# Ledger of designs, part 11: VHH binders against Grifin (GRIFIN)

Target 1, 144 residues: Grifin (GRIFIN), of Homo sapiens (Human) (a4d1z8)
Amino acid sequence: MAVQSKAFCAGGLAPGWKLLVQGHADSGEDRFETNFLLETGDIAFHIKPRFSSATVVGNAFQYGRWGPEQVSSIFPLAPGEPFEIEVSWDAEHFHVYAPEHKVLQFPCRQRPLGATTRVRVLSDHCLAQVELAKRGLSWGDRGY
Short names: E, the ipSAE of ESMFold2; O, the ipSAE of OpenDDE; V2, 0.75 times the mean of E and O plus 0.25 times the DockQ between their complexes.

## First folded at step 10 (VHH; framework vhh_3k1k_2)

Design v4 (from v2 with E99L; at its last look DockQ between E and O 0.66; V2 from the best seeds 0.00; counts 0 for: pae O 4.0 > 2)
Fold by ESMFold2, look of step 10:
Structure v4 (fold): chain B 144 residues (1-144), chain A 120 residues (1-120)
Amino acid sequence: as target 1 above (144 residues)
Amino acid sequence: QVQLVESGGALVQPGGSLRLSCAASGFTFSSYDMRWYRQAPGKEREWVAYISDSGSSTSYEDSVKGRFTISRDDARNTVYLQMNSLKPEDTAVYYCAALGWYDTGGFDYWGQGTQVTVSS
């Protein structure tokens, strides 16, 4: 089994940006997960579609340990179909969307303290492409 | 085959120093952040130190900060833990680890551990 790990050094991800994750799972056993890493090695946000239970899991990893899960039953993904998820963030939450669905809103458990956020994707047989994009500026995403 | 092999554990007097090594094989070592954990008898395994894949970022659990230093040598696929000013409370089995799949406990790659004993 092959593990495809892609990492970005975003150099200070900030509100007004989003992460697009695109992939394709061949079976419900394929694994795919995304970690937003802090400079400290903490994971500010972990997101995993769990195909076996048709749920999306969010968590954080602080001081070398996972915290309590937040689980969403909004699961607009299917094995054998391409999928797209979008993650954006502000000072208080990570927000996860799929086309036509708000999937998860995950409270930030640790503010980034001088850390550059990296993104790490793990997948086995699921093709995953990850792109950082700037969101359109309208109201302003900060503090709203 | 994926392997992490810790070495360098020994009996050391309080105030002494020791350097642990963790040799990695069977995966792309330079692509992984590495961590040290330790487990004292009857206690839960606890995080000790972290180093990023590039080696540019490190962090430490509060009780070892200033005494322990994590480093890595990607040419040798090895992560190190330099332990100075050792205390009896540092007595534990030390493990190196790489973060793995979430649903399997969060780490797919663990070493077998090396015993560090700090006593008179």
Scores: ipSAE 0.655, ipTM 0.852, lowest interface PAE 0.9, mean pLDDT 79
Fold by OpenDDE, look of step 10:
Structure v4 (fold): chain B 144 residues (1-144), chain A 120 residues (1-120)
Amino acid sequence: as target 1 above (144 residues)
Amino acid sequence: QVQLVESGGALVQPGGSLRLSCAASGFTFSSYDMRWYRQAPGKEREWVAYISDSGSSTSYEDSVKGRFTISRDDARNTVYLQMNSLKPEDTAVYYCAALGWYDTGGFDYWGQGTQVTVSS
């Protein structure tokens, strides 16, 4: 059974913040995804690693349908190893980082950022950390 | 075994009301956002209403706003759709859905649907 972790942004996504996600992948069949949700139920940003192809998919769910997928060949998860993902955002894009790599840059298809008020992380395993934090020493600021 | 069972569909006259129910089993109902969809003859399935896992958020397709109300009872593992001021255009098979993993097609679970017919 999948585990859910949630983080809330009462006032919506605010500039200068980021999402930190830490977990483990035990096998190539493990499921993991992160969703940034609006009050309407739409998904402003969906992050889905695909173990079968070693890719990371970005997408949005709007008006009852998924949009065009954006695919990255940077794959930050390895079976049997912990993973760390950092998601930041600005007015134009979501930025997905892993150690030593920028994984994905996804356009904000749903604006404004303030309309996104929830983050839901789904995993087959317990998540070590799901946290919203202010950006300080961010991976995005390391020049990836 | 996961199961979603819709009920309450019927033939009603324009302006009438109907309440649909969707009984869920086999999964942690309270952890899922729930949705209603409908499919009219010759048309694609369309989203109708949404309610969050906590029930704190709801949204509706524009054509049903003000007429339809989605609600949930987690104690009974049931989601409802109250339909008022029904129109012939509302005629469709109505489906209950539980949002799941993206790689499973967006939603993990669907019901078999219940027929709603609005006709004079």
Scores: ipSAE 0.032, ipTM 0.457, lowest interface PAE 4.0, mean pLDDT 86
ESMFold2 (binder alone), look of step 10: mean pLDDT 85; pTM 0.858

Design v5 (from v2 with F107W; at its last look DockQ between E and O 0.15; V2 from the best seeds 0.00; counts 0 for: pae O 3.9 > 2, placed apart)
Fold by ESMFold2, look of step 10:
Structure v5 (fold): chain B 144 residues (1-144), chain A 120 residues (1-120)
Amino acid sequence: as target 1 above (144 residues)
Amino acid sequence: QVQLVESGGALVQPGGSLRLSCAASGFTFSSYDMRWYRQAPGKEREWVAYISDSGSSTSYEDSVKGRFTISRDDARNTVYLQMNSLKPEDTAVYYCAAEGWYDTGGWDYWGQGTQVTVSS
């Protein structure tokens, strides 16, 4: 049964904040994904590690339809190993980092980001954590 | 174990009304966003309506705005679709869905559907 972890952004997403995601996958069949949602049920940004192809997928869901995928071959997961991912955003892009890796840069398909008020993580593994934090010096802003 | 069951579909004349129900079991209903979809013969499935897990937010496909209303009753694990001012173009099998994994189109669980026919 999937575990859901949630974060709420009263007033919507704003620059100067980031999402810290920590998770674990015991096998290559364990699924993990993060959705940034609007009140309409649209998904401004979807990010999913795809274990079968060792890729990380970004997409968006608007008016009941998924758009074209953006795919990165940088795959920061291995079965049996914990992982940590940082997601940040500005007016133009979502940015995804793992330690020592820039994983994905995804253009915002919806504006304004203030309409995006919820973050939901789905995970087959029970150890999934999500936290909103204010950006300062962070590894997501580091030069790696 | 997990199940969604739609009911309330019928044959109605244009301008008529129907109320569809979707009874959920086997999961924590209140934690899921819910949607209605429909599929007409020979056409692709299309989204109709959305309601958030708390019930505080709803949205609708443009062709049904003002005519259809989605609601939920978490005490009865049920989502509803009130359909007014029905048109022949609304003829379809209607499905409810719980939001799920990306690779399943966002739906882990589907009902078997209920037929709505609008004709004279």
Scores: ipSAE 0.504, ipTM 0.754, lowest interface PAE 1.3, mean pLDDT 82
Fold by OpenDDE, look of step 10:
Structure v5 (fold): chain B 144 residues (1-144), chain A 120 residues (1-120)
Amino acid sequence: as target 1 above (144 residues)
Amino acid sequence: QVQLVESGGALVQPGGSLRLSCAASGFTFSSYDMRWYRQAPGKEREWVAYISDSGSSTSYEDSVKGRFTISRDDARNTVYLQMNSLKPEDTAVYYCAAEGWYDTGGWDYWGQGTQVTVSS
């Protein structure tokens, strides 16, 4: 059974904030994904690690369909090990970071950012942390 | 006890119509967004339609736009899916889901599904 964690951005995604996700992957078959959602049900940003190919997929769901996928060959999850992911954003892009790596830069296909008000993280295992926090000394700020 | 019970699934001919119902109980229905999903044989479960807790927002998968209509009756704790101009590719088990946000516990609830078969 998948574990869900949800975070709310009542005023929409705001500059200077980030999403912190910590979890654990036991096998290459584990499900994990993060979705940034609008009130309309659309997905501004979808992050999906693919264990079979060791890739991370970014996409958006708009107008009733998935857009073109962006695929990163940087794979921050390892079976049997904890993982950390940080997602930040600006007016132009979502930025996905892992320790010592920038995993993905995904364009904000849904404008404005303020229209995105929800975050959902799905995992087959317990999530140690799912938190929206103000940016400080983040991975992105450290120039990964 | 939380329950979502789908009904209305049937065998219909192409071009036919069908209305699915999902009766909810055991939670504050009006505080939840509602969704319909479907799963065809050999395929992954896919999202079909969405309606917000207030009913003010709806959205549809591209393949069902113009043919399907989602609605809700909070007085009856029921969400509906009106399906018109049905096609064979609409054949699937249809699931109702309640999506909790904000003042809810953030839980999602699922029904057991109802079979829709479109065939000549």
Scores: ipSAE 0.076, ipTM 0.518, lowest interface PAE 3.9, mean pLDDT 87
ESMFold2 (binder alone), look of step 10: mean pLDDT 82; pTM 0.823

Design v6 (from v2 with D33E; at its last look DockQ between E and O 0.14; V2 from the best seeds 0.00; counts 0 for: pae O 3.2 > 2, placed apart)
Fold by ESMFold2, look of step 10:
Structure v6 (fold): chain B 144 residues (1-144), chain A 120 residues (1-120)
Amino acid sequence: as target 1 above (144 residues)
Amino acid sequence: QVQLVESGGALVQPGGSLRLSCAASGFTFSSYEMRWYRQAPGKEREWVAYISDSGSSTSYEDSVKGRFTISRDDARNTVYLQMNSLKPEDTAVYYCAAEGWYDTGGFDYWGQGTQVTVSS
């Protein structure tokens, strides 16, 4: 039973904001992914915790195809536990944090970042939440 | 139980028009972003067109812009590709696809394809 959550970024992605993603996986088979979408259908940034291998995958989708994966073994998530992932961005990179951990830094493959206007979360679990928030004092924002 | 079925492929002369249909069943069609791909002999499958789940956003590969139009009819669970000003280079098997999970290659469902041939 896949759950889809959406957020719109009418002005596009801009520095000074972050995405807060909250999710849950009961087992290593539960899937969760977040996609930063353009109106063209391209995906500027795909982020996926892969519970079966304890890795976090980053990728992008352009011209109808996926690019090469970037994989992080920094995996501060566990099945059966709710988790929170924070994604922020600048002109050059997406930055992914979890509490107490920098997880992934993904170079932007598609510019300008302002063309990214939607975020979509797919989750096998119903406890998925997405929120666009102003960057400030938080565990992830100081660790650039 | 899930199916995507393309139809409307034919032999057509250069400059002609065709309309392809892709009928969906067994899933909630209105929740899916849809794409057309094509594969010419000896080539990799290439993207042709995209339409968002709401139908409000579309995009096209450069060589078909202004000639092809993607549309959807959610009441009929069908996505269409109107192809005008056809060229021999458009000869290919055309596939529709429903966007999905990354681990399935980004597409939950593919059709079986319909042949379009543009020749004199």
Scores: ipSAE 0.673, ipTM 0.859, lowest interface PAE 1.0, mean pLDDT 84
Fold by OpenDDE, look of step 10:
Structure v6 (fold): chain B 144 residues (1-144), chain A 120 residues (1-120)
Amino acid sequence: as target 1 above (144 residues)
Amino acid sequence: QVQLVESGGALVQPGGSLRLSCAASGFTFSSYEMRWYRQAPGKEREWVAYISDSGSSTSYEDSVKGRFTISRDDARNTVYLQMNSLKPEDTAVYYCAAEGWYDTGGFDYWGQGTQVTVSS
């Protein structure tokens, strides 16, 4: 059974905030994904590592269908090791960071950001941290 | 004990209609979003329809828009899927799923599914 963690953004995603996710994977078959959701059930931003290709996929689900995938060759997950992911956003893009790397920049296909009110993180393993926090001296702010 | 029990699946001709029900128990139904999924032979399970906890918001997969309608009756702890203008491509096992938000620490709950077959 996959572990689920949920976070709520009352009033929608706000500027100056970020999502922090910490977990680990045991094997290349482990499932991990993060979804930013609207009240309509649409997904403003979907993040899914693909272990088989060592890529990270970004996408959105709107109007009853998945959009075109964006694929990053930056792969921050390693089997048997902990991982850290930070997701931030502005009016134009979602920004996915890992230590020392910017993994993905994904356009805000669903606007405004305020329409996105929920975050769901799925993992086959316990998640050490899933937190919405105000941005400070984070990876995105360190110029990765 | 959490249960989701789907019913209403049957064999119907193309163009026919069918109404699926999903009876829920063992959790605060009104606090959960409800979804229908389906899985056709040899294919992955796919999302079909969504209804919010309040029932004020619904969403559908592209291929069923205009034909399928999701609704809920909180007094009966039941979610429905009205399927009209059925096509052979709609043939699948249909699953009900519940997801809790807000006051719930909920996980996804799944039913065992009900078979829908559309064939002439």
Scores: ipSAE 0.149, ipTM 0.573, lowest interface PAE 3.2, mean pLDDT 88
ESMFold2 (binder alone), look of step 10: mean pLDDT 83; pTM 0.835

## First folded at step 11 (VHH; framework vhh_3k1k_2)

Design w1 (from v4 with A97T A98T; at its last look DockQ between E and O 0.40; V2 from the best seeds 0.46)
Fold by ESMFold2, look of step 11:
Structure w1 (fold): chain B 144 residues (1-144), chain A 120 residues (1-120)
Amino acid sequence: as target 1 above (144 residues)
Amino acid sequence: QVQLVESGGALVQPGGSLRLSCAASGFTFSSYDMRWYRQAPGKEREWVAYISDSGSSTSYEDSVKGRFTISRDDARNTVYLQMNSLKPEDTAVYYCTTLGWYDTGGFDYWGQGTQVTVSS
């Protein structure tokens, strides 16, 4: 059964914020994914580590269908270890980081980002934690 | 085991109305967004309507907006689709579903569907 963690972003997403997600996978079959949802039921940004192929996948869900995947081979995660993923955004892109790694840059397929009001994390483990935080002042080194 | 059971489909005249129901079981219904899709013969399934887990947000495919209304009753684990001003182009099998894990195509469960036929 999937375990859902939810966060509500009153007024929608805005540049200058980030999402910190902490997760854990015991095996390559454990699933974990994060969805940034719009009021319409679309997913502005979907991100998942795919342990079976050691890749990180980004996508969007618009008008009832998934778009083309964007896949990164930068996979600084290991089964059996806790991991941290940071997602930040600006008007043009979602940016995904893990410690010491820029993992993925995903073009926004919908605008404005203010329409994204929910973040949903699905995992096979109930240990996923989410935190919404304001980004630091150093914008240039993280794609802002 | 997750089950979704659609009902209420019928043969109706153009301009008529129908109310479809989808009874859900085997999961915490109130925690999931719900969607209606439809499939005409020889076509791919297409999205029709969406309702959020809280019921506070809805959206519709353009061709049905203003004619169809999605609603939910969490006490009864049921999603509804009120269909008004029906047109022959609405003829299809209607399915309810919920998004699941991405790696399964995003739709873990479908019901058998309910047939809606609009003809004169």
Scores: ipSAE 0.631, ipTM 0.836, lowest interface PAE 1.0, mean pLDDT 81
Fold by OpenDDE, look of step 11:
Structure w1 (fold): chain B 144 residues (1-144), chain A 120 residues (1-120)
Amino acid sequence: as target 1 above (144 residues)
Amino acid sequence: QVQLVESGGALVQPGGSLRLSCAASGFTFSSYDMRWYRQAPGKEREWVAYISDSGSSTSYEDSVKGRFTISRDDARNTVYLQMNSLKPEDTAVYYCTTLGWYDTGGFDYWGQGTQVTVSS
């Protein structure tokens, strides 16, 4: 069974914050997924690395359906290696970062940000860190 | 394979009550959020209610707040929608759904739906 980690954003996503996720990938079959959720259960932002294609997919689930996928060829996960993902956001976009790379820029299809109140991270392995933190001196705050 | 089977839909008079059931199989039910949607004739499918995996969180569409209650029985792999004080505008096909892992493209699971008709 996949491990689940949840974080709550009281009052919704706030500017100046970010999500830090650290995990471990074992094989190309491992599953990893991060979802930013509304109270309705809709998904403002879905992040899924796909080992089979070595891509990172971004999407949203609204009004009973998935939207068009955005696909990044920057793949920050490696089998047998730990990974770090940082997700930040502004009024216009979600920003997904990995060490030394901006992986994905995904438009805020669900507005306002405050409507998103929960983050769920799913993994086949234990997650070393799932944390909402204020933006600061992090590699994700660097301009890429 | 994931299967969702809705039941309990019927013809009722305004002010009546119904309890819809959605029997789930093919996945670890207790680990997934569940949702009810409905689609009225000529209208888009709309969200009705949401319940988290743990059942600790529920949400409702504004038009059904105070009248509908979503619940779940993990032992029976079933999610319910108790509908009270039904109105003609509640007439629709009701669907239960869940989101899950996917390898290719985004996916969600829907049942076949159950017809609810509210008419005098």
Scores: ipSAE 0.327, ipTM 0.676, lowest interface PAE 1.9, mean pLDDT 87
ESMFold2 (binder alone), look of step 11: mean pLDDT 83; pTM 0.840

Design w2 (from v4 with A98T; at its last look DockQ between E and O 0.73; V2 from the best seeds 0.54)
Fold by OpenDDE, look of step 11:
Structure w2 (fold): chain B 144 residues (1-144), chain A 120 residues (1-120)
Amino acid sequence: as target 1 above (144 residues)
Amino acid sequence: QVQLVESGGALVQPGGSLRLSCAASGFTFSSYDMRWYRQAPGKEREWVAYISDSGSSTSYEDSVKGRFTISRDDARNTVYLQMNSLKPEDTAVYYCATLGWYDTGGFDYWGQGTQVTVSS
């Protein structure tokens, strides 16, 4: 079973914050997934690196179904290596960053951001870090 | 292997009540959100209710709000759907499910369903 890490935003996603995720991928079969969740169970934003295709998928899950996928060909994960991902957000989009890359820009299909109160990160391996932090000197603030 | 087994479906009159059960096995039940879905004849499957892993959060389809209650017993690896004030339009096969990895098609596992028929 996958390892789960959870973070809570009691007041909902707030401007000026970001999610930091660090993990490790051992093989191309590893799974990694990040979900921003509402109290309703809907997923405002889902991030899924697909190792088989070397793509990163963004999506949302609303009222029991997935929406249309948004696919990025920027794949910042490598088997046998650690990875770092930052997710930030504004009123219009979620932004996924990796070192030296903006991986994905995903529209906020579920508004307002304040309705999103939970973050779940799933991985086949232990996660080194799952943290909500204030934005500062980070990839998302470097103008990629 | 992961299994979900729904039960409790029956024929009831309008205004009646039923309690559906979904017995789960093959995974750490307490760590997963659970959902109920239903599919009426000739219609697409629709979401009915949601309960978070901790049980602290629940939500419902608008048409069942105030009538249906989702709950869970982690000690028994079971999720329930209490259905009150049943209506003919509630007639459907009811399924329990857990959302897994997206690359598996959304939900990893479904049960076989249990038939609920509301008719006078």
Scores: ipSAE 0.321, ipTM 0.675, lowest interface PAE 1.8, mean pLDDT 87
Fold by ESMFold2-Fast, scan of step 14:
Structure w2 (fold): chain B 144 residues (1-144), chain A 120 residues (1-120)
Amino acid sequence: as target 1 above (144 residues)
Amino acid sequence: QVQLVESGGALVQPGGSLRLSCAASGFTFSSYDMRWYRQAPGKEREWVAYISDSGSSTSYEDSVKGRFTISRDDARNTVYLQMNSLKPEDTAVYYCATLGWYDTGGFDYWGQGTQVTVSS
């Protein structure tokens, strides 16, 4: 059974915002993912850590089918340990960060970003918090 | 465990109508988006219709827009496909589907399908 956490983005994804996902990587199973969805049921961005291969996968679902996977070997999770993943976006890319790591940069295949109105996080009871938040800027060094 | 059971398929004349049903069990139906797919003889499965978990958003493949309507009844754990103005090219086995996990391997859950034949 999957536990779902949902966030609704009225007016669609806006520049200057981010998604923060916090929790525990329970058993090390491949049962944690985040999906950014359009009202059509298309998935603008799917991101899934795969413990089985120690990779993070990004993809998009358009017109009833999956596209080519983008795979990152930067794997910021460990079984049984707390994690924090941040997803931000601009007109061209989704950006995935973990503390001290830039994990993935995924091109926006569906445009405009305003058409992406829903976020779903699926887990086997590993989530502590899912939050859509306005990005802040660190003094002088971080561009989000 | 998760089960999807389609029903309502029949032989109909061109221009006719049918309503397909898909009864779901083994999961929290109201929390999942639902889709209909179809497969014609000798062809791959194609997406037909989508409805969000809230029921507020629907979408359709271009060839069925204006003729087909997807709906859901969460109290009955059922998704429907109302098909109007049926054409011979709508002949196919119709499947309901949902993604438990959005893996790039495809859908986690499919029904057995229900046969729709449109012929004079």
Scores: ipSAE 0.384, ipTM 0.672, lowest interface PAE 2.4, mean pLDDT 80
Fold by ESMFold2, look of step 11:
Structure w2 (fold): chain B 144 residues (1-144), chain A 120 residues (1-120)
Amino acid sequence: as target 1 above (144 residues)
Amino acid sequence: QVQLVESGGALVQPGGSLRLSCAASGFTFSSYDMRWYRQAPGKEREWVAYISDSGSSTSYEDSVKGRFTISRDDARNTVYLQMNSLKPEDTAVYYCATLGWYDTGGFDYWGQGTQVTVSS
C-alpha cells in the first residue's frame, strides 16, 4: 500500500504543458513512482527512479499487464539531495528530463495521449511535489 | 494483512448468469482501482474488467463487453462482477486484484479465485 499519493485529474494531457515532480531521496530503499493513467485503467506511462541499480525506468500497463521496460542509466539523483524531474510529451513520446540531463525518451504505446486523465504519484518515504506547469519559452525564442 | 476473497463461482448452463463478489480487507479499499482477471485451463491469466477507485470509470476486455459489468460497494469493501449471457469459453478461475508498487511484480494482492464452469 502507498503511504502517500498525489493525484490530478487533468481532463486529458495537452501539448505545451509539463509535469514537474520534486522529491528528496533519503536511502536506496525509498520508493516513489508516477503513473499517467487512462480512464480504461491502463497506464500510458510509468516512470520511477530505481535507486538499487541507479537507473530510471519507464513502462506502460495495457490490458492488465506491464510491457517491456525502457531503462536509462542516466541517474542524476543522489541520496540526501533534493531532485527535480520533468515529464513532457508529444504525439510520439514521453520525454523525461532532469537539470542538465535528458534522462529517458519513452515511445507512446497508446495514441493519442488526450485520453490520459489522471496523474498519480506514489511515495513511501520522500514526499513528492507534483504540479502541472506551462512550458516556459527560452530567452532566445519568441515565435511559434 | 491484506486479503481478497472471491465467491459466487458455480456451474451454469450456456446463456446463464452469475454474480461474483470479492471481499477486501486490510487496506483502504476506496483508494484503489480494482480489476478482475481469469485463467482458463491451459491458458495464461488474462484481464477481464477494471473499475476506478471512485467507480466512475470502467473498462472491459473485448470478448466480455456488453455481457459483464464490474461494480463496487465501498461501504462493504466489495467489488462485483455481474456475468450475463455466459459462454463455454468463459469457463475459468476468476480472480480479483489490485495493483501495487511496480517493483513488487506489479500486483501486491490477488484473491484465491472462484471457479466458474459453463457447460451443458
Scores: ipSAE 0.638, ipTM 0.837, lowest interface PAE 1.0, mean pLDDT 80
ESMFold2 (binder alone), look of step 11: mean pLDDT 85; pTM 0.858

